# Designs tried in a protein design chat: VHH binders against F-box protein At4g00755. Part 9

Target 1, 377 residues: F-box protein At4g00755, of Arabidopsis thaliana (Mouse-ear cress) (q8lg03)
Amino acid sequence: MDFVNNLDTDTSLSILSCLDDPSDIVRASAVSRSWRQFVVKYSLSKNLCLKLFHQLSNVDHIIETSNDRNGESSEAGSSSLMDTRLLEKEHRAFALLARGCMSSPIESCIADAIRASSTDNYPVESILNTLEKRDRIGRTPSYWSSTGQHKTTVPESLLYKLIGDLCLITEVSIHPFQAYFQRGHPIYSSHYVRFRLGHEKDNSPHYNNSQDKKGEPGKSSIESNYVWTYTSQEFSMAQENRLQSFQLPEPVLCIGGYLLVEFLGRVQTQEMDGQYYICVSHVKVEGRSLAKSFRVENVDDNGKFGLKVLSYNDPKKMEEMDAEAGQDMDAEAGQSQLRNLEQLLNLLHRHPLDVVDYVWPDESDDEYAESEDEAEP

## First folded at step 15 (VHH)

Design aa1 (from y5 with N104G)
Fold by ESMFold2, last read:
Structure aa1 (fold): chain B 377 residues (1-377), chain A 119 residues (1-119)
Amino acid sequence: as target 1 above (377 residues)
Amino acid sequence: QVQLVESGGGLVQPGGSLRLSCAASGFTFSNYAMNWVRQPPGKGLEWVSGISWSGGTTTYADSVEGRFTIIRDNDKKMVYLQMTSLKTEDTAVYYCARYPDHYGDEYYEGQGTQVTVSS
């Protein structure tokens, strides 16, 4: 029996409007055709998504891939029939988005390290080193370093590309670098860290004439080439040699696929020159990528964009299929090859100078440097 | 407009206590970490203490650890510095401060409040 069809419209809407979980709205739409029609007619999936992720208020229109559209006529009917088809299109897209935000796997969301606001000894101490979890590769240190500053108020930033145009970000983790090869083993953290999420500005010939190389310092290019639609609160960062995790107060949907990590307030001087540095060995970002289901199209000057649906397949299963097919292995292998090349360049740059400039007698003792147990109580 | 107004300074004997206050306005106070910095006579600014946006994490310079406590009240948009076991070396103008970034947030500090620790 279809007991839901026996309820009047106001009662059904009242019940359905109490749902606060996007998955429950999707499940409710499967209960009966009457409730599905109410969910579609009153845009309940869209409105809940907008409540959860205000960034989606900038969706201007929905674009479907023609291969995935079913039952939609190319020949438009009456205006009321067109309204119904529009509402069903919106329902399908936002229901898929809701499923992706709830069911896509939590994963590391950094695809690439783009640029730091400054880099000491480029490329040896570049942002690319922050993609590596270890603080050394063989005998070579692995970290990014800012340039030195005499003032504690000079900020620094690291720019990353995410694995997709549409990622739900929950947590950013940062491992400050401890200079195990310097006397005193200083830790170069900052007082605070803050995160921005956003998109690259239009790169058409009318608006952007320069192309920045990956990993080069470029303070002006970061400030001029990106639009930040989300800025987090300022989190305190400890002077401790550990991965420090910063959970965002609410999950944030990143439109456009870029993350900026800002370091505010310098703490530690290097004894050799008396200047303040910030050094980071690893950055990790966790969240859910929706890039296999959606593409962001044509972000305009007001931040409005088209939401293109690439596939109505389950985003969780689609990601697993791609990973098993080895396509992610090819991208992963390419990133590893780039790191290996940069590591070799770092070694060649560092090795002749390390004998003179950076080799300490105590730091050359592999037993001491490798056996250091600072993490114990 | 961003404003930070410090108060609560004064003359105190070594070993004494003071509580500094900072009233904040003109920005979303609960999004920002807040700091106390000080300028001793004839010296540059030095950072004293900081507190995270929520108040859940506090940090202190080595010279004041265990003697000073930073507190914030996001409802009242206030930050405080409770100072105890004061030393003559703590004599300085104390400022409430907010750190800058590259994207339009500037370094802001108030006009300061004088703390003098003198036998």
Scores: ipSAE 0.538, ipTM 0.854, lowest interface PAE 2.2, mean pLDDT 78
Fold by ESMFold2, fold request of step 20:
Structure aa1 (fold): chain B 377 residues (1-377), chain A 119 residues (1-119)
Amino acid sequence: as target 1 above (377 residues)
Amino acid sequence: QVQLVESGGGLVQPGGSLRLSCAASGFTFSNYAMNWVRQPPGKGLEWVSGISWSGGTTTYADSVEGRFTIIRDNDKKMVYLQMTSLKTEDTAVYYCARYPDHYGDEYYEGQGTQVTVSS
């Protein structure tokens, strides 16, 4: 017996509003055509995406290309028909986005190195060298160097363009440079590193503007031309010649495709001049790029933007999902619907509906109490 | 406004122990790494120890490694420096500090707390 189709609207909405996992939204959509209609009508895919990635609250509108859809053209229809088509468009876009964030391959996400806050011996020791994994090419060293400073408190930063306007970033890795050609073979790490993700300002030139060249010193250009919508915590760097990986506490959706790496606290002086430097041989950023499915259009001064869907990368899956929702309890779809229902019922046993208003803070299931365990260097 | 308030300093004999505390307010404490720095009599400021935002990574100057332990409590917005096996050379004013960036975060340190190690 299919009790889902006999549930009243208030009970169904209460159950569906408790879903926390994109896979549960997909399962709910496959249970029946009625529940798929509820998922679309109440924007459950969009709302889940907003819970996971608050930056998506700035999506102003969805744009679909004619390549993947016959245009959403119609004669003057009722407001109810137009509302339904808008909600279906939103559902398709946010469902695709949620799947991309869960299933796109992990890859390197840096497309280009743009600017450093300072560069010693420009252009030889510029940010462009950080794209090379090796710390030397033949006998020539490969690294970025800050200018020297007598104070340890002068920060530095490196600015990168990501491979797409919409990337889910999980990890940044940094390899400090060891000056093997200097007495003592010093390592020019910093005490801490921090990451920012964001976009170019609406009134600003693209990162190739003529006011500042790629790789030129440009602290004021970085500060004036970018908006940072995410700033990480401050991670400790070791003064060690190795690639050091910094996993973000949660994956972060970058809107607009820019990463800033900040170095805080200078550690090592150069013997020749007694000044503190920061030097880096490699920077790597890993995440899931959504560039094949989406573009971000026209981020305005309020942070609002258009989300352009380039293609539904798996149109057969979309067709199968729609067909399964339209075939209620026929023999071909019945087993998957029952499995999805069983998983949803198990979820509901753990999360009673009469306490939904008590979900005050988010808490990860993989939280570790590592702050009490001191790691040896 | 960012405030850092150190306490727990005092007079102690060589080989003794002290625990310094730092109460932080006016910023999202759990996003920032924290540091202890010190100024010995007649000398400049010297970095002592640092701790990552989560407390999972700690670092120490060579002169204090093995004797000092930095600890943080993000719920209480506190940083501590547990000092043991104190030497006369550890005599200094100790400050809790946060490093600056280019985007409006300034270098902050408190008023300091005096530690005096003397026979």
Scores: ipSAE 0.551, ipTM 0.859, lowest interface PAE 2.2, mean pLDDT 77
Fold by ESMFold2, fold request of step 20:
Structure aa1 (fold): chain B 377 residues (1-377), chain A 119 residues (1-119)
Amino acid sequence: as target 1 above (377 residues)
Amino acid sequence: QVQLVESGGGLVQPGGSLRLSCAASGFTFSNYAMNWVRQPPGKGLEWVSGISWSGGTTTYADSVEGRFTIIRDNDKKMVYLQMTSLKTEDTAVYYCARYPDHYGDEYYEGQGTQVTVSS
């Protein structure tokens, strides 16, 4: 039974405008053809998405690929048909977005570590080490370190690229590093952490050719190259050797695919030089990626962008298909292997004699002899 | 303009109690963590205690843990430091403070309030 067909428009609007949940909008549009027509006509999916994620007010237009929709051409001269086609296009895109925000799996959202505001002993103690869960590989420690500072008030930051340019972020987790090889086993945490989400500034070749930024005083590359559309409150960080999770007060839709982790207030000095450091062994970001369904295009200086729909397939079904197809191609495993090679090179660089002294080959007169291990820390 | 105004200092005996107050204005107080720092005679600034933006997490220097309690009231834009079991070593000028970032938030501290612990 279709109660919308039996009610006037004002009564139907009053009843259906009470829907606040994206899944209720999807369920309403599946009940009957007249309910779907109502949801489309009054933009209920778009309006709910805007209520939940104000950043979507910057969607300038919807882009559909020709592979997902055959032969769209506007031969109809009626303005009523053009309005209907626009509303249906918006409904399809925002309904898919709402489903993605509700049904996509929670996953790790960091694709790459880009830069830190400072790095001690580069490249050995670089931001890349924070992608590794372990705080050591053999005898080699794995962590990022700031440079030393005599003042506790000098902040630090770590910049990451997310797995897509449209991600719903829920939680950031940070593991401070405990220097197990120093007397007292100090932990180099900070008093506070804060998170920013945003996008890279428009750096098209034509834009860059019109203005040069060489010699600009007092600016860092992070400050000058990124626009942060979300900044969290300041969370307290414990001086404890464990993964510490910081759930955002509300999930945040990141447009543009960049995360900045800021460390505020230095706590621990290093005994050798009396300077304050911040050291981190792991950073993890969790959320729902919409990258299989959408792409963000042409984010301008005012934050306006095009929302490109790549596929209208069920996000859950697409995730199941990709997991089956890509089960033997693990990006974290590949990054871990690269990190292992980096650690071995650094070990050879720092302690080549100690590494060689631990290798014990196995030899036999009956066949080809080969070493069992090259290094034992 | 950001302003932090401390009050409540004074002379107390060892083992005594005192409550410091800090009134904040000129910024969105509930977004920031707040801190107490102190400067003992002839020494530099020492961090004493901190409190998260919501007040849900408090932290203390080892020398004051168990004796001092930091409290905030976001409605009144106030931070407090409840000090008990005071020692001569707690003698200092106490400041409330907000840490800087890379994007124009500066380090701010008030004018301070003197706490003197002596018999």
Scores: ipSAE 0.549, ipTM 0.857, lowest interface PAE 2.2, mean pLDDT 77

Design aa1 (from y5 with N104G)
Fold by ESMFold2 at other seeds, fold request of step 20:
Structure aa1 (fold): chain B 377 residues (1-377), chain A 119 residues (1-119)
Amino acid sequence: as target 1 above (377 residues)
Amino acid sequence: QVQLVESGGGLVQPGGSLRLSCAASGFTFSNYAMNWVRQPPGKGLEWVSGISWSGGTTTYADSVEGRFTIIRDNDKKMVYLQMTSLKTEDTAVYYCARYPDHYGDEYYEGQGTQVTVSS
């Protein structure tokens, strides 16, 4: 006999209310109908998700694509049956969300580079270059550059679209660019970085991967179009040519799918013009994507939105199925191909021979060829 | 209302030591990196030192590396600059500062505290 069947209602609720881990709520609801009843009745899955991720307080309603819509007209007169069905719907959605936040694999979460607050030599030194891990394609450097400023206090920002409307973000990594072609090989980092996560303002989410014009301030257009529900603390950047990883103090649920990277405090001048620049060769963001399970719809003026459930399949199983079928490779490859195509078009502007290296990087013409010359005694 | 109040400046001899203090109020101090900047006589502002939001990372200008130490206390909302081996070129007004962003956080300096290093 299951010991749960021998517990009274108050004891069961007390035990279930002490659960801190979303996985424990899901497990409890799956193994006992009595405990599932309590989890649903007292909204324990929803309340735990809200406790962990305050951004979910803006979920106004849940949208399903199931057959439960068939009974909506016949139930119009029964408030207690409607309340029960609403609680069941909420339980299903938030239980799925809890599983996704705990069991979806950690992955790269940037889908697209949207806009920089400024760009020197636009579009050549644009934000699109930050999606490329290499800081060099043949003879052509790969980096985003701000415009120059005489004051160290002028900030810069890079705006990215994430791979889905719901991503649990854990870490952002930034690779400052070292200008190997300038005297002194300066590194154009900033003193600090800060991260914001949020959504587009209007009811129809659109992103624009176009870059702003060279030297044009982008502050007001980004502020006008985006709402940030999370702003990180200010992390120090090292003036070092390496990928620098910034772990968020707690994982953050990004609803709406946008990341802003802010660079605060300029450090390095360019010798030729005496102006301060910020240059970045790579940006990476890591987290758990819930994009296969959820979409965000109908964001209103108050920031409230609908949470649409696309599939109740286990997020962990969906990721494993995608990996086996090559879906993760196909999605990663397709996104990489799109980035490569956009960067290829920029390379056609700069240097056609680097187009070959960009598309087909030479794996055999590097380390071993140079060491051959030195290896002969 | 963001407020930064510096103190601890004074007249010292070369090779001497001072500790500067900055009391912060009007914002969530532990979310922000903090900085010391200085203005030498007849020159513009120059950045001296910075410290991350948690205090786990500190950075220094080349001219003060090894001589100055930046410290913060998030419970007291204080940032300090411990200065040792002071030189005459360290003479300046020292400011505690917070960097601005695009979203209405402005650059803030306190009123400054004068450090004079002379025989």
Scores: ipSAE 0.559, ipTM 0.861, lowest interface PAE 2.1, mean pLDDT 78

Design aa3 (from aa1 with Y107F)
Fold by ESMFold2, look of step 17:
Order: structure tokens, then C-alpha cells, then sequence
Structure aa3 (fold): chain B 377 residues (1-377), chain A 119 residues (1-119)
């Protein structure tokens, strides 16, 4: 029996307002037509999403696909009919968002490294080295290094672009660098790490053209060009050569697609100069991406934006279709090749005359000696 | 305004014990890691111990490991340093401290509390 039809509106609102899990609202709207109409009328999906992710309060309007020719201006109708259509549009968008937060696969969410607050031996020891899990790129150790500081109190940060405009982030993992080529094999961790999630201001540089440059300080660009809507607590890092995982106390919705990793408190000096450094070999972030379902558009002067729905298809079904097509594999291979080319160019800056002994990080055929055995004298 | 107020210092014999306290105000205490640093006479500041935002992870300088214990109480906005097996080289002004972050450029520390290990 459909209890919504048999109950007082205030009683039904009290019961449904006690739901605190997005999937419960989605399930309630699917039970019957009268439940769906109630959820839509009282904006329960939207209100629950706003309660869980305050960043969504900046959504000014919903933009549907360009295939929705009926939804634009031609349908004037009555004012009551237009209000109902707006509520239905909002419900569809926020119900999709809630479903994506529960059902999208957990994946690595970093798309690109943007800049560091400082970089020693720029560009060779740059943030780009943190994108891949490896000890070396060719004969060169693979890590980002801060500049040296005599004071332990100078922080550092690494800025990353995420794979989409909406990502539900659950965990960040960091691998500090151990300088195995230095006496004592020191580890250049920091005392603490914290994470910020947010978006770029409208007047920021274009994506991927915004790497650290010799004449451009990284800290000033980060401070002036980004807005952080979430800042984590300060987690302790261990001075240990391992991937260290930092589970966020609860999942966080990142709108706008940027992550800042802050390193607080320097621990380890370099013997040669007595200065403190922070060095990182790898950064990984895990979460659920809603990039296939949503995009952020039309950011205004007040920080309000449109939430564009790209597809109402099930996020799991779209993931299965992409895997079958091999589309992600081709894109990932191309991105890895481009990153390796950039790293090779950085290496040439450091060793301009001789790259002959450099082993390409993705070059696997040289690991197998069978090719030399086939060549007969 | 961030304020850190240390207390509990005093004169102690070698091998003795002492408990330092730090009262915090002016910020969301439970979001921040907290530290003890010390300044021996005529020397610079040295880091002694740290504790994560939740209290789940504690760290210590080698010179105090096994002798000092850092504790926090997020409800009371307090951090403590329980010191045992005190040595004359532990003589210093002890400060409760918070490291600056990327957007907060100041190292926040209290007025300090004197610990003297002698006689």
C-alpha cells in the first residue's frame, strides 16, 4: 500500500525528511507514481543533496542536453505548468547526482598536475613526476622537490586538475620520496598534510598551459587563481618510504575539479646545504567521478553556476560501454605518452648532451632479452 | 584571533616528571594538528612532539621518544605534554604551536612555560 496517499502531508514530510541517505530518496521516488510526485513537489532529492554537499548551493540553474528542443522557450503554458516542469528538471538532475554518488565506480581522479608552490631544479624535479608510480624516469629519480628552506615553517603545496567538474573524493594517498642516492637514504616527508578542493576563478589561465615556469612563482598563482570550498583536517605524515593513505572523514563533493595538497612542517635537511626540503614521488586520489553525467557551466560574478546534465544514462552502464569500446585505454595510453615526452624534455634540460642511456619509462620491450638471443652472429 | 596559553612548567629534579598544558582558542581546534616546541637557553627553537587533528597519530623527536607523551582533548581545546625521566638537557621554554599553512603565513605559538631540570 502507498502510504503517501493515505497520510497527512505533514506526516509524510516528517518521515521523508528523516531520510539521510541519498539512495533512500532515489528508492522512495521509484516506489510509485504518488511517491515520485511527492518527492518532486517538495524537492526532497535536491534538499538532501544540498544538506550533504553545501557546495551545491551555488547551483543557480539546471541545463539539460542540447537535444531538448521542447524545454527551451517555446513552451510558455501556464505559470503553474512551468513551475512543475522546473521542479521535475531539478529532480531529474539531483536524483542522477545522488545515484552517481552511490553507484559510480571508485577510480583514480587526477587528470593532470598543474603547478607546485616551488620547484627545485625546475622543470626536472617538477610536480609532473608525481603522476606515475615509479622510482625512476630513465636514470633520473622520479620525484617533485620543493626549494630548500632554512626554516621548518615554510609550507609547500601541489595543485592538480581532477578528471571532471564533479568528483566525490574519498581518499588521498601520498608517497614521500626517499633519496636512495644520498648518504643515510633520507626521507623528505612533512609533519602534516591537508587537502583542499575547489575551482578555478574565471580569469585563470587555460588548462594544461598552466605549469610552473622559471619566471612565475607557483605560490602566488595558486593563492590568486583558485577558490577552495573544502579544506580538510591536518593529517600526520610518517617519515616512511611507502604510499600513505589519508581517508577523508566523509566523502567530499568537489565542484570545479581542483585539488590542492598542502605539506605543513619541514622535517628533513639535505646534508650538502643544511636546508629543509619536501619531496614527493607519487600522489593518488580516489573517488567517484560524475564527469560523464555533469559539467559546470556559466559561472557568474557571484560564483553561481549552471549544472549541465550531459546524459541521464546510468553511470555504471556508461562505464561498461566505455570499457567495451576500449576508448579509455586509447586515451590513457596517449596521455601517458605525452607525459613521458614532457618528462624527457625536462631531462634534456638537465642533461642536454646525452640521452642515449635513458630508459623510457613505458618502454617494456627492452626488459626482455629474447630479442638479442634471436639475432644470430 | 588565535591564542595559545601554556602552563605547568617549573623546577624539577633529574628523573622527575612534569605535565604541561596548552589552552587553545580563536580557531577550530579539532581541525588542526598541534605541536610542542622548545627553546633551550641561548638556542633556537626545536620541535619536540606533534599530534594529528584527531589525536590518532603522535610523533616525537628522537631525544624525547619513550619519555614524553603528547595528548589532546578536542572537547576542552587542550593539548598536554606528559614528561617523565627528565634530564638537564630538557631545560627550555616550552611552546605549544601550530604550523602555518599555504594561506596562513604565521607560525602560531604561545608565550611559553619554563621547564628547569636541575640539582
Amino acid sequence: as target 1 above (377 residues)
Amino acid sequence: QVQLVESGGGLVQPGGSLRLSCAASGFTFSNYAMNWVRQPPGKGLEWVSGISWSGGTTTYADSVEGRFTIIRDNDKKMVYLQMTSLKTEDTAVYYCARYPDHYGDEFYEGQGTQVTVSS
Scores: ipSAE 0.640, ipTM 0.891, lowest interface PAE 1.6, mean pLDDT 77
Fold by ESMFold2, look of step 19:
Structure aa3 (fold): chain B 377 residues (1-377), chain A 119 residues (1-119)
Amino acid sequence: as target 1 above (377 residues)
Amino acid sequence: QVQLVESGGGLVQPGGSLRLSCAASGFTFSNYAMNWVRQPPGKGLEWVSGISWSGGTTTYADSVEGRFTIIRDNDKKMVYLQMTSLKTEDTAVYYCARYPDHYGDEFYEGQGTQVTVSS
């Protein structure tokens, strides 16, 4: 009947362990109930996600909304039944996460500008201006400015909130500001930039500390309030009036939804006072948001957290690919699905070949058509 | 603990050459840009040269461009400054440096190495 049912476990594991693409795991799950049960049993979706994003090792538990029945186990007499439910829950969550990582990128993952390490002429030249693409609105300049410093060694930073607690980040882009209204049109960039991704410490700040944060740069610092689970290398920044893109060496899964942009090494003095400034007109963060599907709960001081699934709905579908590929593919796509199942059975028996379309996400096994039921041997 | 140890300074005549070395330890060297800074007699610190974390980008102050070359070896955790066509104006204590950030990291420099260019 099914190749997975008829193969030994070591051979099946060898075949499936070579899969490095999340979509391949989804395809394997759609082949038959036996393949899906194998993927679930050996945690292949979870293990692939952990291989791609090491921060996921900090997931302590997975929370689904139906689990809020105040703590009663659905089964009280069998450890094996609890293990099966845990494996199914893990599979659903990590398969959804893997699909979210394949989704279409969004233009920017920044939801809000939180704070700069210093701001000249506050609030006019504040971090909020970096969310605007243009370096002027009408005749009004749009940029953030640090305060002046006599030493090049004083760093600056900009803190942003991302659009969700769980985002896949690929690239940060920064536009240094050219002061077109000053003689010489100087550019106030830095020698280097660095990016950090992370979360707030214990979401319970002391009230006295909140009072101290209000007017001036406070007694609380970014170091005391945030944990950075990812820190990039220092990228060289050009002293040029353009949007400069800094691609992370690997895509990074941000847990907790905060980005810090650090500017290291001041370059340009202002003629009027002889002090070094850093000025930025725009910051953009490219990636994919998982906020519609997930929330991060209760990040502790060790970085452990609960992964809460908000919705298994996936607004991204593959339905548009037939229109992209050609005009007459609708009937061909349907016949290709049936032939793909037959071809997959033959390929698993002989040689591997092409990919096969898969169902995503797998919400109902009862509606899955078994290929062996229709293609009786 | 971050440590930077400079060596290779000395007395040289104008037009001469020297090679400075910097041994780094106590931090993930390959993640940081590295710099040379100098302090001429009776003057403040002056940035000389920088090299990106990968070594793919090098930068120089205008006064030394074309004469000095910065090199890094991430495997050995070393930074070098090859100096040629030395001028009396290059007389200074030279420091290997890592710029600070807001996170408790400090501007780090070693003890420095004296370069004296004199007839």
Scores: ipSAE 0.000, ipTM 0.476, lowest interface PAE 11.5, mean pLDDT 73
Fold by ESMFold2 at other seeds, look of step 19:
Structure aa3 (fold): chain B 377 residues (1-377), chain A 119 residues (1-119)
Amino acid sequence: as target 1 above (377 residues)
Amino acid sequence: QVQLVESGGGLVQPGGSLRLSCAASGFTFSNYAMNWVRQPPGKGLEWVSGISWSGGTTTYADSVEGRFTIIRDNDKKMVYLQMTSLKTEDTAVYYCARYPDHYGDEFYEGQGTQVTVSS
């Protein structure tokens, strides 16, 4: 018997609403055509994704370009049929998104360093140096430096492009620069750091002749050209020569692919001029990239955008496609998905209020494994 | 509108104690690090102490380390500075402060509260 068909609608919604992992809703939709129709009809994949990542509320429409999808209907003239086709399209996109958020590897997500709010001794001490882990290359120091300031309250920022239009960001790491060649070996950290994630605006100024530009070099472009959909809490930085990691309280879906790192509060003066500087040797951002599956298009003035699905290139989906030609892989895939659903239902039955969200599948906390140990034999 | 209101200042003798309070409103308090800064007579602003958004990390200027304690209460939207072993050098107007949201904006601070350590 089909589990969903044998229960009333309210009971089925209650059970399926306890699935906090979007990938489990995708797996449930593959159990039978009745289950899939139920998940699609009630938008369970979309609604769970929206619950987890509020930034997705700005998706205006889905754009499909994949050839994995067969046409399903020759008739498109009724509003009820159009609603069904739209719901199925949304289901496919959000089901793929959910799988990507759970299965993509954790990796460094910076593609390019774009600009800094200020740069001393440009271009030698530019933001590009922050992509290098080392604080020197041969005998040449490798770091970004702000310009000097007499006031400690003048902030600085570094702008980066991420590796794709959709990245699930978990952690930003920053290595302040210690000037090993200056007396006292000062460290040019800030008091705090703050992160913003977002996208580039439409209608960016088109004229880019930098020799003709007037006004503030980088600040106006950042404020006028970007929309920040997420701003982090303000984390304390230590005056220490080490990579300092700032785990976001929850993973954040960055739509549009830009990261701004803001440094708040200058601490260290340079002895020669008495001015405060901020210097950074390395910036790293970690997360799960969905760039192979998705692109963001046509962001409007209200922040609404099209979510383009490039392909349904899930590793499990690719394996299923390769195997379909000669075998009944649908039966094997269905059996595996039924086992997963049965395991989840067993968990829900035993602990109906204790269902754990598996959106963050990094089960290893190895990041705390490098404790200092002064005891040596 | 961001609003910071300091209180608790006064006149104390050297070696005395005071507790400063700051009530915050007009912003999501728990997202921001909070700071105490001070302005001694005829001098510029000096950073005194800071506390991270969660309260998990506190930092102090060298001149006050071991004597001052910064505390925050995110539920009440309050930040405090417990000052002990006060010195005449601690005489200043004390401001509760946070950093602005936008580059180029002015540093947010209250009206301040006077601390005078004399005799």
Scores: ipSAE 0.599, ipTM 0.873, lowest interface PAE 1.8, mean pLDDT 76

